# VH-VL binders against 26S proteasome non-ATPase regulatory subunit 3 homolog A (RPN3A), part 3

Target 1, 182 residues: 26S proteasome non-ATPase regulatory subunit 3 homolog A (RPN3A), of Arabidopsis thaliana (Mouse-ear cress) (q9lnu4r240to421)
Amino acid sequence: CRYLFYLGKIRTIQLEYTDAKESLLQAARKAPIAALGFRIQCNKWAILVRLLLGEIPERSIFTQKGMEKALRPYFELTNAVRIGDLELFRTVQEKFLDTFAQDRTHNLIVRLRHNVIRTGLRNISISYSRISLPDVAKKLRLNSENPVADAESIVAKAIRDGAIDATIDHKNGCMVSKETGD

## First folded at step 4 (VH-VL; framework fv_maftivimab)

Design k17 (from b3 with light chain S53Y)
Fold by ESMFold2-Fast, scan of step 4:
Structure k17 (fold): chain C 182 residues (1-182), chain A 120 residues (1-120), chain B 106 residues (1-106)
Amino acid sequence: as target 1 above (182 residues)
Amino acid sequence: EVQLVESGGGLVQPGGSLRLSCAASGFTFSSYWMNWVRQAPGKGLEWVSTISGSGDSTYYADSVKGRFTISRDNSKNTLYLQMNSLRAEDTAVYYCAKGDYEWSDAFDIWGQGTMVTVSS
Amino acid sequence: DIQMTQSPSSLSASVGDRVTITCRASQSISDYLNWYQQKPGKAPKLLIYAASYLQSGVPSRFSGSGSGTDFTLTISSLQPEDFATYYCQQSYDTPTFGQGTRLEIK
């Protein structure tokens, strides 16, 4: 059981998210619910790996006996990822910066920005049948040297990956969505 | 060199209060769960309390719950145990002990201990 | 609380002897068991963690085995510096220690 936890952490650091998830879930299953420190650490890493794989951990994980306080930062992080709110995501990172640093999860959490963007973009595609790329950049809070170019790249990748049902109107610099709000 | 040094022990009357400190050096203090373990004269070891690296999670033995508070100041590399409503049965040497980062359950580094005597 | 019971409470042995100390948990604790050595007036020292892993710097004559509820600490060839009290500790739940086994010179 300890070996599986160790493998999960190593694989996560090496960007082997699927293998890390399996190792951490096995460690959590083999680690008794009563092994507080070990089980808390397994759950923190398992939550992050699941989020990186595009999965939202069940609410019940955060309400286990002895887990509520320890997993609170990860619950708030999960909520930011689930709703695709980049500003909330940044706020949670700042609020719990010390905790994530001490848990040694900060670098992994930075990578979750991609998952937040993907969800946020899906929400935009549902809300707008047509939206300019500069407005997409503004809504996603992109603060880079070339936010419009970044927005175009992000939208193009999301289309390629099947994350959104949309097209890019390059002539008018717009994202045209096939899915609108119900 | 990894080291833990306890201080703050002494003689106190029943019902009194005392605060123990543990100064840590030689490792990244904030990355590890920290523990207090006590030993009454001529008796065995008894776990008292643990605290996570961030300080957000704390756990206590039933015998001290509601009377003792574990805390830490990561900027000073120091662990604390605030002991209130002390009883004669709290008389013991109190050890500061570091948890193993990856397992958070074995106590791999121990301080020398500080004696707390509760007597009237 | 998980109760840890050691046996024997004390034993006498001679240098060169093979010594075994046992520890039983009141419920299954998988491999969440650690062994400590304590000499008079000193803090405990970690010998073995996770039932069978030898702590860095501990002599190879010390070994641990077991899983579930029954665990054993073995010293293959007792040395003069090994006369001490030995404690097992579970980390499956909030920590509890065995009562200790005092190893004395015969």
Scores: ipSAE 0.000, ipTM 0.454, lowest interface PAE 16.0, mean pLDDT 82

Design k18 (from b3 with light chain A50Y)
Fold by ESMFold2-Fast, scan of step 4:
Structure k18 (fold): chain C 182 residues (1-182), chain A 120 residues (1-120), chain B 106 residues (1-106)
Amino acid sequence: as target 1 above (182 residues)
Amino acid sequence: EVQLVESGGGLVQPGGSLRLSCAASGFTFSSYWMNWVRQAPGKGLEWVSTISGSGDSTYYADSVKGRFTISRDNSKNTLYLQMNSLRAEDTAVYYCAKGDYEWSDAFDIWGQGTMVTVSS
Amino acid sequence: DIQMTQSPSSLSASVGDRVTITCRASQSISDYLNWYQQKPGKAPKLLIYYASSLQSGVPSRFSGSGSGTDFTLTISSLQPEDFATYYCQQSYDTPTFGQGTRLEIK
């Protein structure tokens, strides 16, 4: 049981997310009630691995005995990823900075920024048949030195990766979604 | 065919030593936690020791701590139990058992057992 | 150690009877309870794992239920080959077994 937990942490750090997820979930399921702190830690890492894989953890994981308060930072983090709200994501990171540092999950959470952006972009593509790249940048809350160029890069990568069903209209500087047909 | 076959049991004097072996076949031995469970004549089952797939983690019943050592050789698909400072109350059939790796740590495959008799 | 207590210690029944055996843990063990059957001179055989999951190859007349501290093994229609000793075992912490229930022919 403990062996699977340590293997999961090692795999997570080495970016073997799928194997890490299974190992951590097994460890969490088998941990004795006397080792609640150990089970909490397993669940924290399992939540992060699932989010990195593009999965949203079940609500029930956060309501288990002894879990609600301990997993609250991770519940709020999960909500930011689910909604695709980069500002909420930043707010959660700042609000629970000490907790994530103590849990040694901060570096893994930084990598979740990519997942938040993908979800936000997918939500935009569903909501808009056509939207300008400056508006995409505003909706994703991009605060870089060149938000419009960053938005174009993000959209282009999402199209290449198959994350969204859209095209870029370079003449008009717009993202054209195939999700709606009005 | 998944099998576990114990050997090494016998009659031994109090204070003596004995080494049990369990030969495994039909599954990926190194992937599973392995266990020793004993049963005194006419009595119930008592867990003795557990070892992880890699051999890095070992656990013992309080009654055998400091006297028994569990080990494994994954290249030979063999589990061992080294028993030192044997006592009359260690007299039992010793079973080798494979742990499941998922949910319950249930002992899903058992050997036939080997009898250890500690005479006084 | 978590103490496992079975009830009854022995039970007499006839072929076709519904038989129930209970197991109580000294503290909550969630669903980490397994049931074994042992016939004279033979190794134990896993029947039920994780409180209610039927092991592959075990007849459907066997079922397990319960959670926390109280667990039950049920044989819906007893067959001649079912006369044996039954053990519960917790895998929540360091393994411990119940004392066993001997099921005898009436």
Scores: ipSAE 0.000, ipTM 0.460, lowest interface PAE 16.5, mean pLDDT 83

Design k19 (from b3 with light chain S28D)
Fold by ESMFold2-Fast, scan of step 4:
Structure k19 (fold): chain C 182 residues (1-182), chain A 120 residues (1-120), chain B 106 residues (1-106)
Amino acid sequence: as target 1 above (182 residues)
Amino acid sequence: EVQLVESGGGLVQPGGSLRLSCAASGFTFSSYWMNWVRQAPGKGLEWVSTISGSGDSTYYADSVKGRFTISRDNSKNTLYLQMNSLRAEDTAVYYCAKGDYEWSDAFDIWGQGTMVTVSS
Amino acid sequence: DIQMTQSPSSLSASVGDRVTITCRASQDISDYLNWYQQKPGKAPKLLIYAASSLQSGVPSRFSGSGSGTDFTLTISSLQPEDFATYYCQQSYDTPTFGQGTRLEIK
């Protein structure tokens, strides 16, 4: 049971997320009832690995007897990732900074920023048939030195990766979605 | 006692404005996402808007975007809905509802509702 | 937006009957589904959350099941006070409700 937990952490650090997910879920299932703390740890890491894989954990995971309070920070984090709200993501990280540090999950959570941005951009492309790059930057709450340039880069990469069905109108500085938008 | 009490409903002409209030008591108001849900006469429930505990994140149904504004005053334990450019199809009972968590997953506490009628 | 469709739109049943109400999501929502009961002239009441978790104070004759796109609310032995309209609601994205199922006691 401990072996599967350590193997899961090693695989996560080495970016072998699919194998890490399986190892962590097996560790949680095989843990004795008396090892509640260990099962909570396995669930925390499994939630993060699943989010990094683009999977949303079941709502019922967060209602398990004895785990509700311990998994609350991870439920709030899951919600920020699911809805693609970067500002909410930042707020959750700040609110539970000490918890994530104590759990030794902070570095893994930082990697989830990419997943939040991808979901937020996808939501924008579905909602808008045409939107300016400054408005994309504003809706994603990008606060870099050059928000518009960053938005263009993010949109271009999402198009290349097939994450959104859109094009960039460079002349007018707009993202044009090929999907129906209102 | 945990309770939500709506006020501000009434009769208003098309194109008019109206502001709804929801007074909360019996829980830590600032810790919960709050929601407005409406129901037209004889029709089903329609989610209108939600706001985070801090007020920094807001979401709206497509039917009200650009016309309605959700806000809150945590010092007064009060939720607001500013409704502009009202239309006949906005006629409904408006419910104030509390999220069951610090995110609006399920609506565990509801107010009794306030009727908004948009008519000439 | 995620569309929620309930079936049937209305049904009639006798006291003691087993009643089943179905809810379908337009996309996979995992188990992020809630059920509400609304009696005439009153605000809705939360019955079930996370597809199958019974809300505190709700009678055990109510149960929920399902995952993904298809969900069911069951009343194992219908009582007179169960006359009401029932709504499903997804919380996977910004909230959307089903159109409601009106339960009429024969």
Scores: ipSAE 0.541, ipTM 0.834, lowest interface PAE 2.1, mean pLDDT 88

Design k2 (from b3 with light chain T94F)
Fold by ESMFold2-Fast, scan of step 4:
Structure k2 (fold): chain C 182 residues (1-182), chain A 120 residues (1-120), chain B 106 residues (1-106)
Amino acid sequence: as target 1 above (182 residues)
Amino acid sequence: EVQLVESGGGLVQPGGSLRLSCAASGFTFSSYWMNWVRQAPGKGLEWVSTISGSGDSTYYADSVKGRFTISRDNSKNTLYLQMNSLRAEDTAVYYCAKGDYEWSDAFDIWGQGTMVTVSS
Amino acid sequence: DIQMTQSPSSLSASVGDRVTITCRASQSISDYLNWYQQKPGKAPKLLIYAASSLQSGVPSRFSGSGSGTDFTLTISSLQPEDFATYYCQQSYDFPTFGQGTRLEIK
């Protein structure tokens, strides 16, 4: 139903992501099989809302008959968020700039940068009990004027936000994780 | 017909180098992520490296990071793996594999592999 | 790395049998799981992607199920050409494979 689709878009714009997700998924489910274009639109917005909520959409969403090519930009975007790679995220944004502009999703995608950073740091904290800030910058592929200072700022924010369980060893310039992974 | 053909394998001494090539045909090479996956004799599969369609993003298994370099030449439809500082543990059949759905989710097409033997 | 564990490591079966192979991930991977078949001396062949989607050209006797951490590959009626080693692989993070399950003639 068109009502649920528009309601979902309005809720997304107003930063009401959980309600937006429910409305968009319901619109996609209620759409007739023959309404392919409408179902594609619903899926594009639902994918973005779910990523913003910290959810990785099911792989099966991207294999729906007749939607593979239309959802490719959103699948590549999902992979950048899933891997936590900021450089890949930037590359995907530039590669599909026209598509995201036409879909009117560009402004929402810009907000995903924080989700990419969060995922990248979580992966680092699980893998390393201790890692230097220059290595954090390298692993996150930060390509800025001062990557180490940016890494320190990003790590400090993630600690404050509760995204990672870690501390900064300022004397040695390292991130020390309390989580252990193999 | 979609096909991947590997070459460049052989016998090399520890500390040596080899460059593997993978010639692709039958699909739009630049649109797909490409991968190297290896298999030691009698053992299971181990992912080695992945490269994006443009070549701008590369990823490596921790066991090869700093020693191996993945690259591609989209004008020649060819994938490469430069292997330096080879160890006995690198002995394996190296497979070139194409990503599924224009992304490296599943490996839908595989080459026949090329054998790399590292021994003294 | 996400660790993938298959069970059993090997099994013996007869033509016509229903065979099930399981795969467990060390953390939730949603449905980002693939299954491959490898015959001796050959490259692996993709059977199933997205946990349950059958690859084009693969016989319908193969099916996959599961989500999260536990996954199953089923062969409903085993044929002579199905004797091979089967691997699961997660694509949620950087790829990791299970150790393989060798399916042998009883």
Scores: ipSAE 0.545, ipTM 0.815, lowest interface PAE 2.0, mean pLDDT 88

Design k20 (from b3 with heavy chain T50Y)
Fold by ESMFold2-Fast, scan of step 4:
Structure k20 (fold): chain C 182 residues (1-182), chain A 120 residues (1-120), chain B 106 residues (1-106)
Amino acid sequence: as target 1 above (182 residues)
Amino acid sequence: EVQLVESGGGLVQPGGSLRLSCAASGFTFSSYWMNWVRQAPGKGLEWVSYISGSGDSTYYADSVKGRFTISRDNSKNTLYLQMNSLRAEDTAVYYCAKGDYEWSDAFDIWGQGTMVTVSS
Amino acid sequence: DIQMTQSPSSLSASVGDRVTITCRASQSISDYLNWYQQKPGKAPKLLIYAASSLQSGVPSRFSGSGSGTDFTLTISSLQPEDFATYYCQQSYDTPTFGQGTRLEIK
């Protein structure tokens, strides 16, 4: 039981997320009912690994008896990733900074920023047929030294990866999307 | 007890503006996501907008983007919806609804609603 | 937007009947589904969250099930106060509601 938890944690640190997920889920399933603290730790790491894989954990995981309070920071993280909101993500990291440090999950959570940005960009591409790169940077809440250049890089990579159906109009500095809502 | 009370509804001409308010009591207002949900006469429920506890994150249904603005004043325990460029299609009862827990997953507490009629 | 479709749009039933209402999502929403009851002239009331969790104060005759795209709300023994319109709502993405199911006296 503890071997699977250890193996899952090691695989997560080594960026072997798919194998890490399975080990952590097995550890949680094999844990005795009375080992609440151990099951909580397994669930925390499994939630993070699943988010890094682009999966949204089941809502019912967060309503498990005896786990609601302990998993709340991780549910708020899940919501920030699901919505694709970097400001909400930053707020959650700040709000639960001590908890994540104590859980030794802070470094793994930092890597989730990539997943938040990707979701946010998909939402932008659906909502806007044409949007300037500075506005993309604003909507993604990019606060780096060069937000516009970062936005262009993010958009270009998403197009190459097939994450969005869009093109970059380099002459006008815009993202032109084929996916449009209302 | 937890309560939400809406106000500000009324009759307005197309192209006009209205500001709705929702007064909250009985819970830590700043800790919860807040929602506006509307219902046209004889029709179903339509989510309009939600706002995070801090007010920093706001989201809108495509039908109202660019026309409606959700905001909150946590010092007054009040939620607002500023509605501009109103259309006949915006005619509905507007409900204020509280997200469950500290986030908006389910809407566990609702106000009684305020009627907005957009007509000549 | 995730589209939510309820079935049936309306049904007639008698007190004591077992009633089932279904809800289908246009894409997988895991178990991020809620059910509401609305009586004429009243605000909606939360019945079930997380597809199957009963809200505090809601009678045990109400139950929810399902995961992914297909969900069911069941009333095991219909009572007079249960005649109302029922709505499903997904919280996996920005919220969307089903069109509603009107439960009427037979």
Scores: ipSAE 0.549, ipTM 0.828, lowest interface PAE 2.0, mean pLDDT 88

Design k21 (from b3 with heavy chain T50A)
Fold by ESMFold2-Fast, scan of step 4:
Structure k21 (fold): chain C 182 residues (1-182), chain A 120 residues (1-120), chain B 106 residues (1-106)
Amino acid sequence: as target 1 above (182 residues)
Amino acid sequence: EVQLVESGGGLVQPGGSLRLSCAASGFTFSSYWMNWVRQAPGKGLEWVSAISGSGDSTYYADSVKGRFTISRDNSKNTLYLQMNSLRAEDTAVYYCAKGDYEWSDAFDIWGQGTMVTVSS
Amino acid sequence: DIQMTQSPSSLSASVGDRVTITCRASQSISDYLNWYQQKPGKAPKLLIYAASSLQSGVPSRFSGSGSGTDFTLTISSLQPEDFATYYCQQSYDTPTFGQGTRLEIK
């Protein structure tokens, strides 16, 4: 079960998320025979890998006997990713900074920002048939040096990746969604 | 004792405004998401709005967006719902409800409710 | 919004009966489902969270099951105080409730 845990961490570091997920889930499943602390560690990393793959972990994972307190930061993180709220995501990172540092999960959590943005953008595309890029930047709470340019890049990438069904009206600086939200 | 007490309900004409309050005690108010849930006479439950512990994130049901505003004062342990442009279909008992974690997953504590009647 | 549909809308039962109430989601919500009990003139009370986890202080005769789109609340041996309206609620997205199931004495 220890080998599967190490293999999962190695694959995660190398950005092999699907392989990392399988290894960590196997370790977690074998954990009933292993120490509680080890089982908690396997669950923490499996949750992060699943979120990076676009999967929402089962609610029951967070209510396992003896794991509630240890997994609470990861449950809060899961909620921020699920609803696509960047401000909530930042709040969770700040609130549990010590825990994520001790767990050595900080670098992986930073990568979850793109999952939060993608979900937030999908919500915008469903709600608005037409929206200006400055308003997209405002709704996604982009606080960079050039929020509008960042919004355009984010929207363009989401279109290319098939995450949203929309086009960019460069003449008017707008995102035009093919989804109506009605 | 953990308790939520609503106030501010009453009779109001269509197009009018009303502000509801919910006084919380017995728990660390600023650590929890708070919610408003309503129930029209003889009907089921409808979630209305939610606010994060810090007050920075707010969410609304589509039926109330642009008309209702949720807010909180953590120094007074009080939740508010400002209701504008009221309609007959807003007639309901309004419940204040606490999330069971620092996210509105399940509503583990509820107030007694306050009746809002919108009629001419 | 995710639509929640309960079945039946009402049922009649006797003390000691095994009662089953069903809840269906319009899309998969994993196990992000809660059950509430509401008695006339009272606020709702949380019975079950995470589809199958019993809330502290709730009698063990109440149980929940299901995942994805289909969920069930079961009362193994109905007691007089259990006659009430029951609601399911999803927390996977912005909260939505089922229409309620009214449990009446036969």
Scores: ipSAE 0.479, ipTM 0.809, lowest interface PAE 2.6, mean pLDDT 87

Design k22 (from b3 with heavy chain N35H)
Fold by ESMFold2-Fast, scan of step 4:
Structure k22 (fold): chain C 182 residues (1-182), chain A 120 residues (1-120), chain B 106 residues (1-106)
Amino acid sequence: as target 1 above (182 residues)
Amino acid sequence: EVQLVESGGGLVQPGGSLRLSCAASGFTFSSYWMHWVRQAPGKGLEWVSTISGSGDSTYYADSVKGRFTISRDNSKNTLYLQMNSLRAEDTAVYYCAKGDYEWSDAFDIWGQGTMVTVSS
Amino acid sequence: DIQMTQSPSSLSASVGDRVTITCRASQSISDYLNWYQQKPGKAPKLLIYAASSLQSGVPSRFSGSGSGTDFTLTISSLQPEDFATYYCQQSYDTPTFGQGTRLEIK
């Protein structure tokens, strides 16, 4: 499971995430029932790797006998990523700080902030045909020195990466989306 | 025994306001996400709103956004739904529900429901 | 929003029958799918969560299956107390329920 420690620091190792994920899931599935602690650790790391890859783990992973309590912090992280709520993500990190430190997963979890932002921004683009960058910053809960500039950077990157179908109206300081639902 | 008891329903005129309460007992209220689900007479279930255990995260159905506010008082084990600018189509039995694990997951415990009727 | 469509809207069956109700999501929801039973004048009761996990206290004749977009609730041998309306609900995004399937005595 320590094989994945470097992944928290090296974003360009994305291809190795997929291999690590499959190996961890296979190990967890094939482990004897008596090896509960080992399966719990493998599932914790598999969940984080899958979230970093943009995958939402199956709900059934969190309801496995003997694992519900141990995986609860990771399910709360999964919820924050799945719904794109940066404030919930922050709250979960604070609530389970000791657990993540003990599991040695804190550095990897910090990387998940990017995934939360991407999902949140996609939800905004679907809900609004036009929205000001200050409102984007407010909805994403960006609490930086310059939230509006950060919002513009985040939106520009999402457009560049193909995560959203939108454009930036620089003159009016707005994000204009093609994916609005009334 | 885990129990949820709704109150505050009644007859209200269009444009009026009403506040629903849900009293929780038998579990650590602050640890669970709570939900409001409604059902119009003879119709199906419709999710209305969700609130996190801490109260920091709230979610709403598009049909109620800007009109309804979900809140909770963990010291009193009580969930609230403040309903403003009520419309005839808001007429329904309103259920309070507890999440089995967390946000929008299985609703394992439900209250008896409280009827809200919006008519002149 | 993710739309949930149930089929059929209603069906008639006899005690002892095997009954299947289907639920389709407008997009993949993995296994974030729950099933509820509601009897007239009563609150819904959770039957199945995570697509296939039986809720504690629910009879073993109830089972759920499926993943992605297509899900099925099965009652292997219908009992008199099973005549009710059944709802699927996705928990992958903000919750949405199917329109319900009314199970009536034949």
Scores: ipSAE 0.530, ipTM 0.811, lowest interface PAE 2.3, mean pLDDT 86

Design k3 (from b3 with light chain T94W)
Fold by ESMFold2-Fast, scan of step 4:
Structure k3 (fold): chain C 182 residues (1-182), chain A 120 residues (1-120), chain B 106 residues (1-106)
Amino acid sequence: as target 1 above (182 residues)
Amino acid sequence: EVQLVESGGGLVQPGGSLRLSCAASGFTFSSYWMNWVRQAPGKGLEWVSTISGSGDSTYYADSVKGRFTISRDNSKNTLYLQMNSLRAEDTAVYYCAKGDYEWSDAFDIWGQGTMVTVSS
Amino acid sequence: DIQMTQSPSSLSASVGDRVTITCRASQSISDYLNWYQQKPGKAPKLLIYAASSLQSGVPSRFSGSGSGTDFTLTISSLQPEDFATYYCQQSYDWPTFGQGTRLEIK
């Protein structure tokens, strides 16, 4: 339904992601197959809301007939979030800038940067028992004026938030993790 | 006709280098992620490396990081794999494979492969 | 990385048989699972993507099912050209393949 799509967009703009997800998914389910354009719009917003909630959408959503081409920018975006690669994320934003602007999803996609960073850092945490902060900055492809200081800040926040099980060794400038993959 | 043709394989000594090429035709090369997948004699498939359509993003298997470099020339519709510091365990048939939409999702088109033998 | 384990490693079957091959992921991969067929001396060929979607040009006797960690590839009525090695591959994270299942004539 169009009303449910409208409610989903309003809730998303107001940062009410859980409620927005429910409204958008319901709108997509209620739309008849003949309303392909409407279903595509509902799926675009549902994908973004799910990514913001830390959920990875099913691959089959992107392969449905009539949706493959229209959802490709969102599939590439999903890949960047899933991998946790900030440079890929930036590349996708640049590549599909006009599409995201036309869809009016650009502002939500900017907020996904936080999810990309968290995923990337968690992947580093799982892969490395000890890693220097300069290497963390390099792996996250931080492009700031002081990447090492930014990496330290990002790691410290992730520790405080419980996103990773790690400690900062300030003397040696390293992140020490207990989240190795088995 | 969509086609991928590999070249550049051969016999090389341990510690040596080789550069593989993959010539693409029949599709918009710059729009697709490209991959290298290898297979040691009598063994299974192992993903080696992926590159985005623009060439800006590259990814590698842990076993080849720091030794292999993937690149592409979209003006020539050609994918490359520069292999340095080769080891006996790098001996394999190397396949060029086209991605479906993004990195390493589904490999829908494959070349016939080129054999790389690292031996003394 | 995500480990993919196939079962069985090899099996023998006759033309007309129903054949099932299983693939298990070490963690949930939703439906980001692909199946390939490889004949001796040839490149792999994509059969199934997104766990259950049949690739264009692939015979309808091939089907895939499953989600999460457990997946199956089924050949409903085996044909002579189907004797090959079959591989599953996850695309949820960095690509990893199962060890392969070799399908031989009985």
Scores: ipSAE 0.223, ipTM 0.730, lowest interface PAE 4.4, mean pLDDT 86

